# VHH binders against Formyltetrahydrofolate deformylase 1, mitochondrial (PURU1): the designs that were tried, part 3

Target 1, 298 residues: Formyltetrahydrofolate deformylase 1, mitochondrial (PURU1), of Arabidopsis thaliana (Mouse-ear cress) (q93yq3)
Amino acid sequence: GESLDSSVSPVLIPGVHVFHCQDAVGIVAKLSDCIAAKGGNILGYDVFVPENNNVFYSRSEFIFDPVKWPRSQVDEDFQTIAQRYGALNSVVRVPSIDPKYKIALLLSKQDHCLVEMLHKWQDGKLPVDITCVISNHERASNTHVMRFLERHGIPYHYVSTTKENKREDDILELVKDTDFLVLARYMQILSGNFLKGYGKDVINIHHGLLPSFKGGYPAKQAFDAGVKLIGATSHFVTEELDSGPIIEQMVESVSHRDNLRSFVQKSEDLEKKCLTRAIKSYCELRVLPYGTNKTVVF

## First folded at step 1 (VHH)

Design b05 (framework vhh_7zox_3)
Fold by ESMFold2-Fast, scan of step 1:
Structure b05 (fold): chain B 298 residues (1-298), chain A 122 residues (1-122)
Amino acid sequence: as target 1 above (298 residues)
Amino acid sequence: DVQLVESGGGLVQPGGSLRLSCVASGFTFRSYAMGWVRQAPGKGLEWVSDIYSGGSTGYADSVKGRFAISRDNAKNTLYLQMNRLKPEDTAVYYCVKGEYDFWSGYSDLDYAGQGTQVTVSS
């Protein structure tokens, strides 16, 4: 255990390693020994081995001295182990050295999720670089959101869409240099051609508890159905509407005393928290693909 | 206002056990990560353990295999079961609201408690 007292020298910095391979004897020991042999200290170690396909998932959090274990050597040492085990995935991230993930935020009329993301980002709680905001709705320059974006030098791109022309090629050009996309209440369905052309992860917030109440007006659907829990779901975007692998869900109780307005207000609070948590988890390498349509979340 | 009240500390011999409790109020306990940090005599704060709202846990390497963090959302209470205590575990233990944010250190921590003293006699 390391003290928060900065008078301690050398300065140790955090690293994260995620590992996915065929299950085999000795993987945990080999990964742990790699860190310990270089003078690193493991702070957290999570392992998942599913019952049905003989694969291994792990995520380790550690602190280390970058003078004694240089960043390039960390990559080489884990790559040596990855090759030994025929790893399907092996990723190291060192947040104080590595560039932050570059994202673009897409939204339509509703901006509560964007506003929450921007506030968390400004407070240093969202470990991303925001390259731009893209909307199919125009916003007045004197609104809080537009003034915030202008103060921080974040471009806002108004991309006017119609039913016949979703301007997907224009959006692809705007987002070409991003690491992943965030849909913060973007209400246009992204085509299979868009998803293939982008080729990277797209994370959405759906204002309903999936797999229930897919599509439009999920709060009204929930109200009409007399549910006792309302929720929000953050998930990876796939070609099938509201059906991609789930990253995070949040719920709140509702009763006969809640009217539709109360359902919508509770939904909006859950949406912004759910999306922010999902993006933070993703950036921390906590979310890994599992099976055809599932996630491992560490 | 966030209130965190720690208890369960005391004097124990090396190899002994203690169970710390933290009663939380002023926020929706079930919705937040919770943790324990400690301050040994003459040293700075050290992260010990955290537990997320979904139940996932993290531990400092110095306490792994010896300490277990848990929560009771119905009672708004956080626990730390400390086993096989060592003289090096002597510290004031503080309950914190939030997680050890290891991308930037401690970013979402609120602690409002007085802490609870744990002394492991040599």
Scores: ipSAE 0.000, ipTM 0.131, lowest interface PAE 18.5, mean pLDDT 83

Design b06 (framework vhh_7zox_3)
Fold by ESMFold2-Fast, scan of step 1:
Structure b06 (fold): chain B 298 residues (1-298), chain A 123 residues (1-123)
Amino acid sequence: as target 1 above (298 residues)
Amino acid sequence: DVQLVESGGGLVQPGGSLRLSCVASGFTFSTYGMGWVRQAPGKGLEWVSDISSGGDTGYADSVKGRFAISRDNAKNTLYLQMNRLKPEDTAVYYCATAPYSHTWYEISTPDYAGQGTQVTVSS
């Protein structure tokens, strides 16, 4: 009875659904009706249809009762719609039920991005499980970073690399159980063989405003070039250096009054914020592939 | 310049096989669902088969188990392998962009369609 049920409030939990298919009449109505028919409520709905391509992208945020709409049924109902529209992508995440994405963090000598990621993670602001940290640089056990990792039970793997041996097979073994990788100032170029062998997304922070200042020392390149804006870029890693699809960019003003040290300091601040924002967006299903080398970011 | 060019049709005996090809140009083939429709003499268009950009396939009940649709995105080419052909399969076969659904029985207005290739199963 409805009158008896009125004494009990349902526990509603958030869900996210992303959908990518060829453009068609009624997609939004079909997706929203699916949620409404099960007693769910849509809190946000974003749509992108490119002007020169017959494709449809959407991202919806909704709340629902997992007793009335069990997690497995949510997948089945959206899969039925995905099959109807021949969807290229249809993914549901329910953060309170689904396991967090497992990541490994790779870095070299500079640790400012790792430190920021660890602080955001500790504060519950980064929705990932950190499986390990991998570095081609040895760190003393008495450093603040190493003590933090020890306190939280996060393994640190020192993998000594040379120009002749990047030890990619050892790294692949360490990261085999991750959902994606994060390069937090890892200064070795990952080979095409590594990327193919890993087979999942790798997200990098580049300490320059791409497509400008690719490669090493971007802050110095920017300083020498007399730029008026510096930036940081987070992007998916591809075989082509600093050329993968861009996820996030951040900028800061500079002038002739900034010395090289000031450029480096501003760059490091942008890198920390840019990477954490990109990883959060990725985990929230905000970043979708678009075309051959672009992204949709909701 | 958008083109869909069908080939591989011809005269075949009942029980025989043919493979149709459709070469696409002038649009991003890999992002489109593609399909085959046919028109028998004096009849309307009949949906035969479709394939999504991701490779998921659908078939009309009249051809299920006998026909196989496939695509080669590197060659911008759509294929239809037709086995155990019947006189009832005699029609002009058209390559077309598929509607955004697995469930279609007749294509009325595709975004792009070819000129067609004649398949005649001898009676």
Scores: ipSAE 0.000, ipTM 0.077, lowest interface PAE 26.3, mean pLDDT 82

Design b07 (framework vhh_7zox_3)
Fold by ESMFold2-Fast, scan of step 1:
Structure b07 (fold): chain B 298 residues (1-298), chain A 122 residues (1-122)
Amino acid sequence: as target 1 above (298 residues)
Amino acid sequence: DVQLVESGGGLVQPGGSLRLSCVASGFTFSSYSMGWVRQAPGKGLEWVSDITSGGSTGYADSVKGRFAISRDNAKNTLYLQMNRLKPEDTAVYYCAKSLIEGYYTDDSFQHAGQGTQVTVSS
């Protein structure tokens, strides 16, 4: 008859759970017990409880056997706890089972951030499905970017915009099936109506160390101001320009020996790395909203 | 320094097969797109085939269905299996790496070395 497998090792897979609720006694114990009761093993546990605020944030990383604790049961068990604590946020991700986040990438003339995103995506280091690329700049089909996108089956949508007509309704239609948007040096300001109509997160790269040097030409502003550090900032997009909650920042030292071109080159290197790190952190559920305009980053 | 050493060329009759190899050193092989370009007698370089760091392949229309590109990242080696060879395939074949880590275009390949001669008689 029946043959037994020669291997008895279970296939343990990683899971991530993030939790946000009103602060209460015993939350950590309840969440930890949920994982342990199903035979899961916690590999990391981060908690943030702000001083003088009645809110709780946690992120846990664990491994579990999906045969003993099926994916649908993981959701049900954490949702039971979420309902009992009136959680504002409770999200589980199991990267080996769950579909990757679907994104669209928006850019204008400068493509260094897009190129870096495509590089990391191709290398398996960016856990997203790229639905399309949208630009308000036309690119010739024989350019390196366009050939790459065609080879990988990623649509490129040229959407000709003006200050009077940003074609936001056309862009909304193109991005309707995405989980979030990435602005990779998209230089048109998205309206409050666009942000409300889209209804999901939009992540931007700003080529300056916010809250300093908002708006255009931040590298030139920093050069003129004689700074000793330059930086790049990834943040959530809100209606107020360059003022949304910050996700990631990167810096590099500069001196009187750096000219403007050196500032620009260092800025571009920081921008592409900063954006890629922010998107990876977001996809790993490391970034949670905190207060009116802040983030918790685990 | 980047080094690419091609081998496996030779004389073959029309309809025959050859397998080319390229051993790479001086860079992180697994991170770069790799390809094959060829130079026919009295002509310029022509792109033949490529393979990205992620394993996606491309082929020139003249070789589609006849050639197969592959890579062995553990051995830092690129291969080109050439089947149903034609006199028009006669050329020196050069191994090439992409100029940008993880990013591919057929126009951005950098080749090195003396190549390997493929001659398809008559």
Scores: ipSAE 0.000, ipTM 0.105, lowest interface PAE 17.7, mean pLDDT 84

Design b08 (framework vhh_7zox_3)
Fold by ESMFold2-Fast, scan of step 1:
Structure b08 (fold): chain B 298 residues (1-298), chain A 124 residues (1-124)
Amino acid sequence: as target 1 above (298 residues)
Amino acid sequence: DVQLVESGGGLVQPGGSLRLSCVASGFAFSSYAMGWVRQAPGKGLEWVSDISSDASTGYADSVKGRFAISRDNAKNTLYLQMNRLKPEDTAVYYCARELGYSSTRYLPSEIDLAGQGTQVTVSS
């Protein structure tokens, strides 16, 4: 029969679009008109135009009817605008249609960041598919984390590394099908060859407030320096140690009354929150490259 | 403070050769990936070549087989050997300390440039 049914409400689904180009008049109007012309409704629109720089950044959140505006047409319509403005970046995600980002989690001895990510993932708060966990430390099968991974069918790969043999080719093979990597307290420095061979984004948690206290034991460095704020930093991994573009930072107050163990405990809490927040922001297209070694975070 | 000083540019005939040098100071040169980028008159920056801290090299298709990048970590110096030069190689060549990244792939998206560059002019 006829498939005319006026009693059925359209199913509206969320979409996200990020845009980066040289600044020009009318960009916001053109992007907004694109969504409105297809019957979409904008729920949020963030714009960044630096005062002293001729560049434009935007992120829009909208809802639309995928029957009226098919997923492939959404890409074509935004690509037409991207070509018009010579866009450096134009990316659309529709979370209910598009596959989740596939990640691998790398860690060493400390697992507090992994545990937090697994909890957020289980709660539906971390929009990723975890393909595997890789560690240069062996873990007993009867620990909470190992039982969790087994219950959820997430492989744990023990890859024994030394200063002389980081086993980077083995790790590259394990992560070849991921969209990005997460270093959740992985304490081996990844080489430029690894980063080039992987060819995708790597996000790290550093247990210190960058650009201060690079390298090992930043909580101890902060304690010894008598700071009044400690922090954790999530950043993109570059060849320079603890110097890649910053995605997220979290801070907590400290005083002369905090001992070193208190500094470490506060640091670990900040690390967990900072990393999960950074990964969520990345997956939601909130993080865009900006200037020399910087980010825009919407 | 970071300093990169380029030299070795000049006027050369098509088919000729030049060797560019970049002397680095103010940072741990051996720990960084280094590269060469160029800017032709009226054009944007074009990536030419890079070399990682472990001496793995990459080249733009336009220069592959003609240019060779190398480094001397003892002298904190980066080199670009340019052979079989073409008029389209005419540009200001800049030494880059750190190449940025793209959120879509590990390709240089931003460049930390120091110095004024060195002019290469290829003319008949």
Scores: ipSAE 0.000, ipTM 0.107, lowest interface PAE 20.2, mean pLDDT 83

Design b09 (framework vhh_7zox_3)
Fold by ESMFold2-Fast, scan of step 1:
Structure b09 (fold): chain B 298 residues (1-298), chain A 124 residues (1-124)
Amino acid sequence: as target 1 above (298 residues)
Amino acid sequence: DVQLVESGGGLVQPGGSLRLSCVASGFTFGDYAMGWVRQAPGKGLEWVSDISSGGYTGYADSVKGRFAISRDNAKNTLYLQMNRLKPEDTAVYYCATYKTEVRYGSTTFTYDYAGQGTQVTVSS
């Protein structure tokens, strides 16, 4: 019997809002009242007010009727609150209406991170549109990854690089229509000119637990140092090598009984999980800038 | 260059009214959200009101029900109708447009107010 009632029920859709401003009385009430006044319902609300720092961070998840509260009005209402509080960050996303983030995936010889990203994407667990894959290594057409990309119509661009020419202008042209870049074991250092020219976020996976093991061969460095934990770090790319704000880290215990091969294997398993978690968190607006070179992750 | 020229301020008695105007040039006015911010003597900037390109309005709690923001896109002009003025409304009023910058997954909103402002004094 309720088919007719079901047909007239409002279709409530999820929205996410993140907010960062100077701390002030009544911010939570204003943000909550904005949603409630339009008939929305808050499903989750996270707040961070750091000690001895007069700033406020929040992330809310809510559901609302897009007929009663049109997408353009959602933007306007949150923008109005942002202006009122002099917000440093205010972003709203409505995943069912807003276009998915467009990304390009950059890699070198190792493809375990790319393969994990592609499997998560195929399973609907990675909320992005993959515009292309770019590599400084050529791959045989009969490999799993190349067949996957061909089957799904994702272009693979082999961009042959040398010490004298990293072909950054060619890469910038290939990625011009992306919202952010993912470095999935891309082993060339992107210049400050590239980062400035791209002008958007670049997220990297580093196969070591930063800040301790920067640069090449972090698993060997960890093994030689006799560490009891190894890890992988996903971070925003800045001009300083392996020094950008950290998004996600994953760790695994090691002991004197582990050899270098087991360190490398554990490292690769952590890398693919760390990167996919970081990208998912980024797309869900969970990662906010904090301090000079830090993040809040909700 | 973005240019914003505010006018309409003056001395008014408590309970009185003033209408502020802001003439904009150097950008496509109709595409930008516009607002009013004020600075009272010895205090920081305070947001007063804004209006989107689509006409949605917002007001600070201190002025809600007394002030009305509006825009005329054909004239590149922003208005603030101020009614039932209080001594606490005494400030220099600046016309502002919002600018945005995207970095580390965030959008930063700031005011772009290049004008000299217009002084509003509410006193007997």
Scores: ipSAE 0.012, ipTM 0.252, lowest interface PAE 9.1, mean pLDDT 83

Design b10 (framework vhh_7zox_3)
Fold by ESMFold2-Fast, scan of step 1:
Structure b10 (fold): chain B 298 residues (1-298), chain A 125 residues (1-125)
Amino acid sequence: as target 1 above (298 residues)
Amino acid sequence: DVQLVESGGGLVQPGGSLRLSCVASGFTFSSHAMGWVRQAPGKGLEWVSDISSGGSTGYADSVKGRFAISRDNAKNTLYLQMNRLKPEDTAVYYCAASSPFDYEILTGYSAPDYAGQGTQVTVSS
């Protein structure tokens, strides 16, 4: 075919690769050579090999010319290495080529986390497509959040739940085409059947510093316990309440001079930041499963 | 102007009984799920029992077979009959309203958004 105009500099675009396998000689060299041999340039390379386990985790950030190394060939080349090492995980994302992750946002009465996520999303700081918002609470149409959702064409689904009927099958139908689910202060406990039926990652914000103060009213629990740090935790949802692998935590100092209202206000500010950081980290492939119930965060 | 006013707490000996009442005003009581939550000294909030608008009931494992929740929609009143009380039942008991019924129906200090200051139950050894 046609010769490319060699007077035009190649446009290099960013790629991310994460890799998890049994530890073996030469993995780093093989992964690095794969990128370099195709004319790519490594900008960052993080490796984790746990002290008492023969497992290997890596995350690389690189730039490459998609004309010389087409997106499909990037997948094939890393898949060849994944097969050689019997990889448990090998994922490539190229943000300028690959579609953004599709999410649904679930919330109950409190909307401060949703509002923060919508602002970050509008500013281009949250790399997701918001498919819909689902709530077990109605919201007035003239509120900032409802006007925002209407302006951007994001559906808001009021799904009236009771203790007898959590409407999980209806929610599953609404979220079937999402890549992952975000609980932004959703105060219904998702069943094991829901989690199995959804089959993908669910990320929650818990308004307490886990593993302490599980369940309801963690700010009140913390206040009563006389803590000196208040916190928020973002984690993967598992069947065990507030016990899934932790992604991100944020803390703020408190003292005997703080009343419960100040604990709650500090908590809300931490929740907003914690959830948005966790979702950004997840979308950038920084969060990998580790051990029985832990994460590697690069 | 929503109010929930709890009463019926007090000091009781182990094995004794108490009946808690909660009088609701400012909302359509009959359409709301209602519940009781408690906070024991040095512990977090614990869900005790709930009753739907249709009368379906649920209980925490720690109180099953000993406590009975009921409602009287004509009187806008929620009840908790507490039998075979144990020292471990010592707590402030809060009446709560939610529709839908979220697992966290209390926010802020010592009381639900819709409740008063609770009622103290002390079971002496």
Scores: ipSAE 0.021, ipTM 0.410, lowest interface PAE 4.7, mean pLDDT 86

Design b11 (framework vhh_7zox_3)
Fold by ESMFold2-Fast, scan of step 1:
Structure b11 (fold): chain B 298 residues (1-298), chain A 121 residues (1-121)
Amino acid sequence: as target 1 above (298 residues)
Amino acid sequence: DVQLVESGGGLVQPGGSLRLSCVASGFTFSEYAMGWVRQAPGKGLEWVSDISPGGSTGYADSVKGRFAISRDNAKNTLYLQMNRLKPEDTAVYYCAKEDYFGSGSHQYTSAGQGTQVTVSS
């Protein structure tokens, strides 16, 4: 046994709270007081009040003693504030106590985004549990990606699709126990029925700088248009193609000296970085809905 | 990262033949459709031929019956046998790796440095 030692400092653990409500007097004070009253220490506090829109957004990072402020009490105390202000959103995450988000990764032929996510996940830099990988393309078992998945016990599901049969009901069954879905270059358009049936967030990587170059072949479209910036966009999936709220964008300069191959290579490098940043931001509660089709990203 | 190295180009007289080769690395060659695209002087890129992982082939109307695409997955190598060459076939020929972007025709996501084919007397 361990002896009780009153000279030992309490173990403080990190917590994150995000809040969205109608703007009102005293919100900042009530949120700060909630943390301070339980002996918590605020490490970061971000606030956004949009111009000419009477709404309030905040994200708080804090440390606290889970003995003095039990996890269930943290939820209760923030819920009390949420009820008082009629909050549209109020979410707490405590990464050392709460289960990691469960995800499935969907892809087609291209695997550069999957490979990057798997390496970031292995390095502890993506705070998710990968439940499975789903592809509409078969992969040989002796490839590096397939050996990686086998080594880590991550199932790979080959689901053969056509335009006429997207096998969405089969995919819905495979992803039913996930918290959100990641499209890592999945090249079939998900229907409104799929999105309604899934009922949770779906995050996509688009290999173009949205809202320009929607749909197929954005690097080719950009090359043909003579652009001086190429980019990648990570966004929430909605029923309208490549039009959901944007989470993250990355860009790189291009010139007349770049051929189509160079455009595609720069695009692939931006895509894998853009997607991993977006997923990390989402898991850290940095991404909040704003307006009709926008995001706040803290 | 994807590397494609073309060879086999050169100067030939009309009616002659050439065999182009492309050695691929940086990806699982057998999993991807491969193709040949060309660029004639002062013109844009033109698709010439492709071959699926399963061996199904496609050809541009201008080269049907004259060109044959093939692959050797054990050697990570793509080939283009070019017969009955015409002055109009003069171009830089690029090996290309396919990508699937939504519905419709496929697009080639990567190309090599190219190999020059000149058909003239």
Scores: ipSAE 0.000, ipTM 0.118, lowest interface PAE 17.5, mean pLDDT 83

Design c01 (framework vhh_6qgx_2)
Fold by ESMFold2-Fast, scan of step 1:
Structure c01 (fold): chain B 298 residues (1-298), chain A 124 residues (1-124)
Amino acid sequence: as target 1 above (298 residues)
Amino acid sequence: QVQLVESGGGLVQAGGSLRLSCAASGRTFSSYAMAWFRRAPGKEREFVAAISWSGGSTFYTDSVKGRFTISRDHAKNTVSLQMNSLRPEDTAVYYCAADRGYYTSLSEYEYDYWGQGTRVTVSA
């Protein structure tokens, strides 16, 4: 039959494509032509070509008609270009069609980062499905956090850990169906065996301005060093302590009038904002690997 | 699609040097641990060197430690093996391997992707 819906406009939906390859003539034209050939419209196009390096990074935001350009065909068309240029990375995400990233949130005693994540998630500002919360600390059922999790049907798993028994196999079982992990002030070091067994991205918040003040008590280290800026760093977790590629950093001024407690309080405010910004950037395909241990953030 | 291609093999005299390269294509390997394995004629495949996905941790078999250096270039998605002070016993086919884990493994069974190999011959 003939369509009787001639007054209905095509539903145009947003798509994101990220691309990384060796630098070559015509890459932008080929990527743009791919979108335009199917009636897509580019809303934003960011390119990074380092001045002293033969590599190309791009991120495009576009709108398209999924009837004219089915989701599977979008992948196939960009894959054809990826093969042509020997691409190191080519990823498409269509938020209205693709399932949200599934995450688990790990924390210890401090919950300010978890609370911020939950508020942003409830407000629709974090495009993730929270599968569970895991902590090495028990929480009373009448706390704000526990009531929030219960109200939203998010499981809380208490996993008692020590230096000698980190219960990593139990944690791996709990997180096996997640797309990435978020460490929201989880104070146990994840082993290389855990990272290998998980095999996916883990994003951490460190309450210090990396690469300075790695490890425990970074606010105290900063206070003792007499710094004039305090900060927080969100980064990918690697087997090396506080050395993974940096995703986001935030800073605040400090002076001789700030005691250790005020350093800690300023740090906590920066931590929650830094982590939520990093997770949002990651979910929007803004964070790409660059160089030896760096990131491109679009 | 994921593929690994080795290059840089050849014939060299004892005491000489060679640089092997492994190029990864398709998906990015920035989050992959990378390794080199070798197989000498009539022997089993053995571990040579590995590098974590960040490039921060490197591991070597005792017989090559101090002579070989593994490195990676995230921008080019390549891993290289600089082989110095080569010995006749280093003669083998060298294989590049990749694993999605964040840390290195010494076991060949832990690696998901393998190249076809490049031949290194060291004459006495």
Scores: ipSAE 0.000, ipTM 0.124, lowest interface PAE 20.1, mean pLDDT 82

Design c02 (framework vhh_6qgx_2)
Fold by ESMFold2-Fast, scan of step 1:
Structure c02 (fold): chain B 298 residues (1-298), chain A 125 residues (1-125)
Amino acid sequence: as target 1 above (298 residues)
Amino acid sequence: QVQLVESGGGLVQAGGSLRLSCAASGRTFSDYAMAWFRRAPGKEREFVAAISGSGGSTFYTDSVKGRFTISRDHAKNTVSLQMNSLRPEDTAVYYCAASPLYTVTYDSEDDYDYWGQGTRVTVSA
């Protein structure tokens, strides 16, 4: 629409479009023309065409006038192109219009990742709605984390687990209305039945540099192996333990002068940053599936 | 009352260096996370740098990365902030803070229970 006062500019808002299809001549031009024809301006455009594979990935960031190009028309226009190219994926997100992703945070004894997520969320740096926190460990009401959750009206669900009963059906009920799950040092293995029942993405933080040091005590494994780098890995959860597609990794140097406690502390610091970066990237549509068990991260 | 005491502040020209020190009195803070925050005139307190209880991990706000270095001496129960390539915008009162929490959000004031009185740093153009 037109401004009623010529001294006032239309409000241009950011949009993001991701596209994945079989590689073909002219895809970039067709997608760019779609945005330009409606008066949008492209701010960034990333393309990935794998060597030896006839597939195309793109992510574009653009600004547009939602009066001249209504949100529903944005979807229709990109869907027309998606149909023409037989797209495997075509998703538009307009952060100022579209609802935030709803998440639940699962953790066990260690809460450093949860605390980091909560503070980034409070600062407006994590674009999610936190529906609840679930833990297989009870927490005292006078702890910093419990006071924070109470202050912000975020429910905390203590779900006691044993080796014989992981309470997966109870957890599924608690998370049924979420868009994706975040495992922030949840130390129980989620079964294939849980993952199938949930049916959506689950993102984990592993306190080791995958694919090395899978499973328990990765900092101790790294210390014992005499590594010169330790790291943390954020990845999609699959039925195979610590083997899902990797989203983000962070590393820190270590030496013979670091004891095991130092390895653990450096690991914890990397974990919280790695997880928050991965969640932000996911919410910004930067993470797309690639191949059998890989990601494209724009 | 046990307290943190800052020292090393003063007046310096742009491009110069200062070393701030923080000493804990009456109680050992050897396992506590320690941080520096600053408050510029007319602004809110902001995070500058932190060091973990083990001393193995350090954290910096983007504006000071590569210019400031935080370090600690567990035996002397002190934390230091070496400030190089100082800019006029670094002018502030610098506060030392300590957290007894094993898990701390390093850039959050709310996680620090012990605070010093502050030391003034003025960087002239």
Scores: ipSAE 0.000, ipTM 0.095, lowest interface PAE 18.8, mean pLDDT 84

